# Designs tried in a protein design chat: VHH binders against Formin-H (forH). Part 32

Target 1, 361 residues: Formin-H (forH), of Dictyostelium discoideum (Social amoeba) (q54n00r34to394)
Amino acid sequence: VSLNEIIDLDREFELLLDKLAIEDPIKRKQMQSLPDISKRTLLEQNKADIYRTVKHKGPIESFADVKSVISSINTKHVPIDIIKTLRIHLNTADRDWIQSFLDNDGVQPILNILKRLERNKNRKRKEHSILQWECTRCIAALMKIKIGMEYIASFPQTTNLMVLCLDTPLIKAKTLVLELLAAIAVTDRGHGAVLTSMIYHKEVKKEITRYFNLVQSLKIEKNAEYLTTCMSFINCIISSPSDLPSRIEIRKAFLNLKILKYIENLRADYNEDKNLLTQLDVFEEELSTDEQLNSQQGTQIGIEDLFSQISSRVTGTPSQQELITLMTHFQRMSSSNLGLGVWTLYNALANQLEDELKIHP
Below, E stands for the ipSAE of ESMFold2; O stands for the ipSAE of OpenDDE; V2 stands for 0.75 times the mean of E and O plus 0.25 times the DockQ between their complexes.

## First folded at step 9 (VHH; framework vhh_sonelokimab_d1)

Design v03 (from s12 with S57R Y102W W104Y; at its last look DockQ between E and O 0.40; V2 from the best seeds 0.00; counts 0 for: pae E 14.3 > 2)
Fold by OpenDDE, look of step 9:
Structure v03 (fold): chain B 361 residues (1-361), chain A 124 residues (1-124)
Amino acid sequence: as target 1 above (361 residues)
Amino acid sequence: DVQLVESGGGLVQPGGSLRLSCAASGFTFSSYAVGWFRQAPGKEREFIGAISGSGGRTYYAVSEKGRFTISRDNSKNTLYLQMNSLRPEDTAVYYCATDRLWGYSHLTDEYDYWGQGTLVTVSS
């Protein structure tokens, strides 16, 4: 992708943001941090001309019948070529065709293919990865149009299966899935769906904690594009909520997974990668901003809430009783900067204890 | 452990109606699609229909469309099958099923968990 193409994309996207009257600088920044595919998707969705019946005179006349197409992919054994053809067609089809495809539950057979592939994990064949990739690309094609995006975003099953595809060995596929999820997450209905799907992922993949595999990928993976996309996704899901408490809560999960440590490592290892650095900067800046806001809003993290959190973390540890005693003592202290400092220390202690327990159960 | 328990089966006259229930436990019910199947004596198990986790989408076998309605109450962890205008050929053991992945299928092998079934007999 030529530098000019990137510049053009960013410019067009800015214009889109203006058109959408997104005036909140924070929101604009968040939107600008989206993966390119997400930006393109949004641009396409908002192009007035997308609704013009492009009479595609092309050879794909064989896919004119939506029902036949759906029938052809609604089988136990679907040739990869059919899915490829579908992908191509979905990228060129007019709105009416896509609408008909959606109305006739055309998405479900694609999901079924993904389901079957997920179940056959022990037979990780290159062919399976390609098929999964093509299915994901079909979904991507659908998401280029507003009605498709809305459909996918409103269909939790889709996002659930998409998150499972994150375990694919194909780096391009993982990247695409993250891009798509990021795009969904920034929609009005999509944020909740993506969060729910991440919970689903935890359950199905038996993760220790939510987002664990995702954060671990920051440590393990070396592909800069993937890492950038990963961080972009994380930034999107954290920043999408308008309310500060929600952002703090989501971010907290990542912080607990020591994402800051990984960010530090990524900065060191990829110091020349502008895209990745941008995403890392976004994460840190937003963290700082929200911390400042939280401090200003005097959200008295009710001493009680703080105590509850600390207590929950030290429960079962040898220091539990001591900490409770200290906490009780501090509760009696007047709210002061010193008090806040002490709470910060307690939090740090709790975190340290938790980490020690993980290492030495 | 995932458990599915069908109930509501019995003897019904032709033209009658019956409502089957499937009580689910051992998993987050609302997160998974669930489906109904039936197996008549000497025949293969056949797909009736399925419903998404949220209940927002349903899928039916073409042969059963209009007579059977699938619904769910996620607050009760219960799947329902409303059967109307029953015929002798509807006599079968009816099964509820779920899978560990989100979605539904008409294929029996794509479901991981099955109930024990409930017998429905349509006879004069």
Scores: ipSAE 0.024, ipTM 0.463, lowest interface PAE 3.8, mean pLDDT 82
Fold by ESMFold2, look of step 9:
Structure v03 (fold): chain B 361 residues (1-361), chain A 124 residues (1-124)
Amino acid sequence: as target 1 above (361 residues)
Amino acid sequence: DVQLVESGGGLVQPGGSLRLSCAASGFTFSSYAVGWFRQAPGKEREFIGAISGSGGRTYYAVSEKGRFTISRDNSKNTLYLQMNSLRPEDTAVYYCATDRLWGYSHLTDEYDYWGQGTLVTVSS
């Protein structure tokens, strides 16, 4: 133990006592007489606030160098204490450090940890759930600033790995993941990514239909904070599109899962939880509003009939695969913040292609 | 079934150049990052670099000194490694790899699909 480390510990602990408003001289003396390991434990529990009050300009050398930090997490087996330390640092790092972390692909090792945990046969173990949670908290720290949010929302497959964490038994991790997915879903580039990732979740976890496990969790889970967050997420993905047809289509998936019965049961079981009741009200009020709007806008020959005609002609031919890939592009763009502009652009491109085919039949 | 097949290896003089190819089949090549690795005799497999699914971003190992260039042609489902100014230390089996569920990683354990490799020998 170096003398400089002893001096730094005492300084940090005095700042902690100030933060905790421990002003009684007798209590302060008692706290300062604690063993060094006890002081380090208390400091570790409060590191986020301590970082904001520490004035010493001598960061840990491994965390001052972005490339060194990334190297330390970019290994086959990453100790959970390293991820916890990274989480704390990400919450306090300045914008230039975060920009450098993103530019050096620092997010990818975090995602690789989540992938390894998903592949592990023992992925339900408590230790694995806590590591998933800490990785999710690192992502949350990056999302607190604009450049991090924009990167995470556009980074390939981030939402895919996040939705797979919804299977964790750790309720606080489930809750955080849904909160983060909702935040991504309201961004220009993130809404479609979240919807597509829920399809990915269905495929990987062999769900009966998209959102099945999410809706079932409203019956299974008994934690009011989780239930409120889950309903808020559902409301968020339904309400984010500006166009009525998109909202109706997303909501239809939940109505087909009988979510209204779950809502009825939640109202009965949590009749005095104002936060949850508010989210239940939002779902039902927006349903009613959009039903009224839909009635006013009328009906025409349905897209389902057109798709059935196209499907019957291409199924079983080489063109089937090409149609699937084209429809995947349409699905990805259907949640764009551009709204009608996406389809106007696609139509313009299609018309130009068809004009070319008239010349070269 | 997913297949990756490297080609273009052989014997070359120091200072020479080689272009390696990796032909991909059995998956949507353009959707996934793909990478190059090499394994010198008696050593562990090491990362050379990777390229995004679109080809818009390339990533090189820190030890890379600008002698190697990674590219892809998604219309031909082919990944390339252009190697210039070759040295005897570059003698290795060169592999391409992908994980259809993941982006880029420098860790070998993160990749599910590998080619059989192509041998590059740089004479001393």
Scores: ipSAE 0.000, ipTM 0.291, lowest interface PAE 14.3, mean pLDDT 78
ESMFold2 (binder alone), look of step 9: mean pLDDT 80; pTM 0.818

Design v04 (at its last look DockQ between E and O 0.01; V2 from the best seeds 0.00; counts 0 for: pae E 13.5 > 2, off the site)
Fold by ESMFold2, look of step 9:
Structure v04 (fold): chain B 361 residues (1-361), chain A 128 residues (1-128)
Amino acid sequence: as target 1 above (361 residues)
Amino acid sequence: DVQLVESGGGLVQPGGSLRLSCAASGFTFSSYAVGWFRQAPGKEREFIGAISGSGGRTYYAVSEKGRFTISRDNSKNTLYLQMNSLRPEDTAVYYCATDRLTYGSYGWSHLTDEYDYWGQGTLVTVSS
């Protein structure tokens, strides 16, 4: 029970006592005085009870008509109790109800709430954090069933709005967002969407470079569950591509942000946290493995394959004629009795040009 | 090559205790939620509970409240189910299950067909 539910803990716990039929006033008072950690543990252990009760008693009758549900959440001011009831129903509804919810654009009103929360200057209020938390949990509920996961992974606005939530002060919402983004990034269609959304985050939040705030959070945040989830997300987006060049390129962004220094500090500060240490080990072991693979495999690309790659980018652009002219020079020089010397000169000139372009772009 | 192998089943008298294990390989165990299910003879497969990849969250079916405890040891790639106060109706084949979409704390499902990877099961018999 690692989740920080401070915002609604006492109210949720009172509901649990009602559910468990603990009616003795003395015992209820005693249980309300329990430490917050103990209350969270009991709430988490009994979440399955809550789901089953909702399935049999409440949400089915109030949520039978998908269109009326969507209408009730598609307003400028949605009561939080409606969103909480929706979250519970999304967790227990059958596939046909979920499919109808998706088909009628039910996700959009949830995203509109998140969009309004991002725009609101009162983002530090507890009521904003509770509503953001519940909307994020609605998205999570959809993602636990495969048709919902596939819809969310195919809907680009979702990942864009989710990454903007990473600046919330509510640590449990940050953590959940990273968990959901990682789950999306594992899918074939979702990996690119998550990477693109991190560029969107950079532009909206005016980050110096992509992933800057994410890596900085490894220094700033002290919550071990968050740190573990953040490293797991980073490992996930690096490791999801099957091809070595893609993994190396994504990892390079984090290496340029000096993530290895942050990992060193995390090992010292959290030396007994097995889950975090596991994620730190994964990062460094995969870095070492891929460096070894890169050295062993080398770049063995045939001349035909290389030409095909260049041609596909250049054909149909103004550069096409210039490439043809250049290749005509190569063709004439390929018969030269100077032999290897001419190709060595071409390589030297190309390297010099590339070096100059890095200095004077 | 995802593999799940349950072990620890056997014959137990009513009121007894038993600890089941599920050994996992072929995937990053610590990133995925894993669920426990059971199937009694002639009945549908039933959700028992699930645990998040980190182990920070556990979820239990109503019928199992207080008697069963799910835990995991990510250093050993092993999931556990501790069962106490066993009753004859707990007699079933017990399965662990996971899926590529059970990533994170909220990726679990109580629906059996949302899981692509299952163990072969371990039999628990509670009889005097």
Scores: ipSAE 0.000, ipTM 0.286, lowest interface PAE 13.5, mean pLDDT 78
Fold by OpenDDE, look of step 9:
Structure v04 (fold): chain B 361 residues (1-361), chain A 128 residues (1-128)
Amino acid sequence: as target 1 above (361 residues)
Amino acid sequence: DVQLVESGGGLVQPGGSLRLSCAASGFTFSSYAVGWFRQAPGKEREFIGAISGSGGRTYYAVSEKGRFTISRDNSKNTLYLQMNSLRPEDTAVYYCATDRLTYGSYGWSHLTDEYDYWGQGTLVTVSS
C-alpha cells in the first residue's frame, strides 16, 4: 500500500468522523487508531449507495447464479480454488448479488467450512490454514458493504468462528481476523457480539481467563503488524462503550493479565515502530483518562473490586501470606469491642506509610 | 455432560400428524442451534432442519419444507419437530443434534459429521 494511499485513507476517514459528528476527542482518537481495514469498511458503509455497479463484464460468468455458487460451496469437500474464486467475486459483485447471496444463506456454508476445519485434528496444516484464510477473506469481502457488515455483525456464529481462527499459524490470517473483529466491535451491535465471542473463545480453548491467549500473544509474537493489530483490537473493544463503567470493566480483565508489563516490553523492543507505539499510547492514555474520570465521579471502587485487584497483584508473591494474615486480623477485629479505635490506628499508619512512599519513591 | 433425549415417536397413519420433542441438558440450550435428522432403514441419516439458539431463524431441507416445522422452548430446554401430512416414506428414527460451534448463533449443516452431540433417537412409523 503506497504512502499516498494511506494518506488518502486517513484523510477520508477524518472527513467521515466529521460527517458522523464524532466530537469527543477520545472517541476520535480511538477511531483513528482503527486498523485500515476497519476504516475502509466504515468508509464504504457510509458512502452513498452510488455504487452503480459498473457491470464489469468480467469473465466470471460462472458465478452469475447465486444459488449455484452457494450449492458449490455447500458440500463436504470444497476445493480451495472455489473459495478463492468466491472471494474474488465477492470483492467485485454488485450490491444486488451480495444481497441475494446473503438472502440465500450464502454465509453459512463458509462458516461450515470453518467449522469443519476447527474440528479437524490436523487443522494446523498449511493447506487448512490457507483454506481458513480464504474463507476469512470471503467474510472480509462481505464486510466491505453495509448490508454485509450488518449481516455479519448480527450473525454471532461468524464472530464465534472467527475468534477460533486466532490460533492459526498463518500470521496474515490472524492479523486479518483481528482486523475484522475490530471492525465489528466498533459497530453498535457488533461490540456485544465480539465480547460474547471472546467468552466463547475462553470456553472452547479452555483459557484460564478471558483474553488470556490474546494477551499472551503480545508476549510471544514478534510480527510488528500483528502486534499492532492485536493492540488495536484490544483498544477497540475497551474504548467502544460510551459508559465509563463498561470500559473499566473490560480493561480490568486485561490489566489482570498484566498487559501493562507486556506493553512496557513492547515499547522497549519496538521503539521505532510508530504504528505499534501509537496503539500502546492509546491504551495508556485511555487508561489514564478513565482513571481520572472515575476519580472525579466519586465512583468509589467497590470494596470487592479493590480486594480483587489487591488479591490479583499479591497472589503468587511472598506478600500473599501477609495479606491473608492481615485480612484475618481485620475479620477478628470487626467482631471485637476494639472497634473504631483499631481502625483509626490502621488508617493513621497507612497514611504515614503513604507519605513516606511519596518522599522515598 | 451434554444430553439429548428424543420422545414422541410412535405409530401414525398416513396423513396424520406427530410432534416430536427433544429434551436437552448439560449445556446452555438457548445459546446453541439445534437440528433434526432422520434415518430410515437401510438409508443414510438425512438432515431435516435446524433452528437458531434464540429460535429466530430456521432452516429446512428442501425436501421437507412445508410439512415439517421446527420450534423450541428455551424455558423448557426443549426442541420440537411438528410433522404434518405424514407418509410411509417418513418412517425413520428421528434424531436431535447440536454442535458446540453454534454457540450464540444460527448454525445449520446438512452434514451429519458436523454435529458433536446426538440423541438416541425416537422411532416414527407411518403405516396404515
Scores: ipSAE 0.016, ipTM 0.286, lowest interface PAE 6.4, mean pLDDT 83
ESMFold2 (binder alone), look of step 9: mean pLDDT 78; pTM 0.811

Design v05 (from s12 with S52Y S57R; at its last look DockQ between E and O 0.01; V2 from the best seeds 0.00; counts 0 for: pae E 12.9 > 2, off the site)
Fold by OpenDDE, look of step 9:
Structure v05 (fold): chain B 361 residues (1-361), chain A 124 residues (1-124)
Amino acid sequence: as target 1 above (361 residues)
Amino acid sequence: DVQLVESGGGLVQPGGSLRLSCAASGFTFSSYAVGWFRQAPGKEREFIGAIYGSGGRTYYAVSEKGRFTISRDNSKNTLYLQMNSLRPEDTAVYYCATDRLYGWSHLTDEYDYWGQGTLVTVSS
């Protein structure tokens, strides 16, 4: 049996487990550990039952009509069981059904549920978290196929609502949301959407700065899988742009939040977690690579940015007055006939100082 | 249907170079992360590297960094693996794979679609 056949079997079997609503991770793992023959037998048995049940007007027939399904979830009060059923169906539905679902605006009711949940700030009830998770899982199911991914990535409100779900107390749900956002972020259109949504998150959640809560999660959360996913997401949004300046800019936000310190701590605390360490390595390696590239290409920094940086470094130091004096001098000389000569002299001096700094860092 | 087809494998002498290709179909190639794996006889499948992101960023296993290069041509829906300075221990079946969540991973179980593989034999 070719490895590909095994992989295909495993995939089909996973779908079966989803169909059977086997959600217990332990049970799923046990089922996944079954011999291939057993898996095939179960698949065949369930195929036969599915065909038999399709003949019988069972609950599955109720999901045959996409419009009916959408209608059932497009209500103010949607039972969680309906969303669970939708999730299961979305994981097993064929492309045509999913296309029809998308074409009939089936995603909007899901988003509406998420919106309602977010508005109900006072009801951090476990039930709400579960409903939010199930909705997110529905989105995840849609994103497994190309048409779904494209739709979700292009849906203007999707990423905004998703980022708000990051505040859920359910660790699995947070993890999933980050995974989905990461997936979206690596798409051409999705990267900008995710960045915009992170700004949205800052505004809505009143963060001090962009990505603040995310980076803080690296400090406070203990779940290794979640931490890994956080880092993965961060790596994805940083590394996705092809242009170096964009990567540097995005990364800078994280660096300003002292992410390196947290990375150091994570290395110490999770030194045996291969997955997390991998993501940490990715961050550090890409940082190093981009720094090298930046040094080689020369820093094209805008004049305003440069001044801002210099100002930030010297403010509150004895050098502040010296900088002011220097700038004043430049201002006076810039408009004088001596300007060119002055610039030449300063340039010469700067070069000399640069050489000295190389010798005496 | 998602399809990945590896090619370019063969016999090469130690120190030689080889370029593998993976032809992809059935999905938007540019949107997916795609990785290279290899499996030597009697060993577990191991991660080589992946290409991901809109900019086509790459990540390599530490063991393979600098020797192998991954690239892609989106216009041709083709993934490449340039292997240099090949060693006998590089003898393996090489696979390309894509992640179900459009991301990349070093874990084999996070990839849903695999090619059939192409055999690379490094021998004098």
Scores: ipSAE 0.037, ipTM 0.551, lowest interface PAE 4.4, mean pLDDT 84
Fold by ESMFold2, look of step 9:
Structure v05 (fold): chain B 361 residues (1-361), chain A 124 residues (1-124)
Amino acid sequence: as target 1 above (361 residues)
Amino acid sequence: DVQLVESGGGLVQPGGSLRLSCAASGFTFSSYAVGWFRQAPGKEREFIGAIYGSGGRTYYAVSEKGRFTISRDNSKNTLYLQMNSLRPEDTAVYYCATDRLYGWSHLTDEYDYWGQGTLVTVSS
């Protein structure tokens, strides 16, 4: 758990205490001393009360005029408290208010804040990350309602500006951005936009190759929720196309970045994290399934490509030495005059081994 | 090189209409959001509105009150600004602009590419 995550929780809990009209300083101090888990539980238990409070007297009344709200965020300097208030309102406003917000292009000023933060590097890094975080939470709030999700999925500049937020040090913001991009990538119109946005990220952030920073983050970051979300996003963009050639092409970019090595390390480091292990399994199972489908269509991988793929999967694992030993045997036999008979015998032994493994896993 | 060239300005009577054009070259026009700005003599450039690259959605400054319409023709790489009910205070040099982040902004310093401008004069 990071210090920034704890600070965000404390601020959200202060808002809950204000909603509950707990004004006694001694009682407020007592409640702020609760463990973080207890604070999160109270926040979740009072989600319905927050919705009803907004309908009666809360921030909805402060933000009732859609055009005034949009004007307030469409300025050169937007206080973070205004964006936090907007985020709360977007999570609780009725559908008519949300529809009006969308119809008046209220999403674009939020995206413009993100664009301005990207251009202006002189703001303090913590304030920069927190404002990015709150803006992405506003987009997430819109995506939880059907009309908002449909609007965002039809708005391709959103993916471009969201991917630029992936360089934030705030892990919860990174995680949320990947969750939102995955949700967009599942849609028919959004998948291509997400893939294109990763090229855009490479160009703006001067990455060596597309996805480089994303894959490196699997080694750098230690938060299991982030790692699970990152792998889920990668799986999502690979698996969303219905056609095999598209899935193979997208996956190849990650294989060339040695993602299988990162996956093996993650299995060792997080061997009890069921959610992460599931996403690692999905990547490898989809790889195996698509390799099998590719073979069934009668197109064979060339011998050089096949050897490269096997080596890439085994290098850095305990099986590496065993593969080297096996390949040394193949190398020795390839120069012999025994011909096809040796290869036929190796194939027969391999088939027998596969049959035995089905019986005794 | 990225180029934006405005045209269609001129002298018009109060209450009249003009359509400005912005011809674009040197970039993938359909991918960029492009905006219209104006600058009266001695004043700062003022945002009018923008149109998105792929969706055709538009956004207008609050002050424009529905008199102006932005459109684009991707087959001609051209952006348009239709101005109706023109008033003497609309006299300005009108610019089109785009930026490298594939979005729009009302802030002038967030645009990398500008046209040279076209003068619109509203007077009897």
Scores: ipSAE 0.000, ipTM 0.361, lowest interface PAE 12.9, mean pLDDT 78
ESMFold2 (binder alone), look of step 9: mean pLDDT 78; pTM 0.805

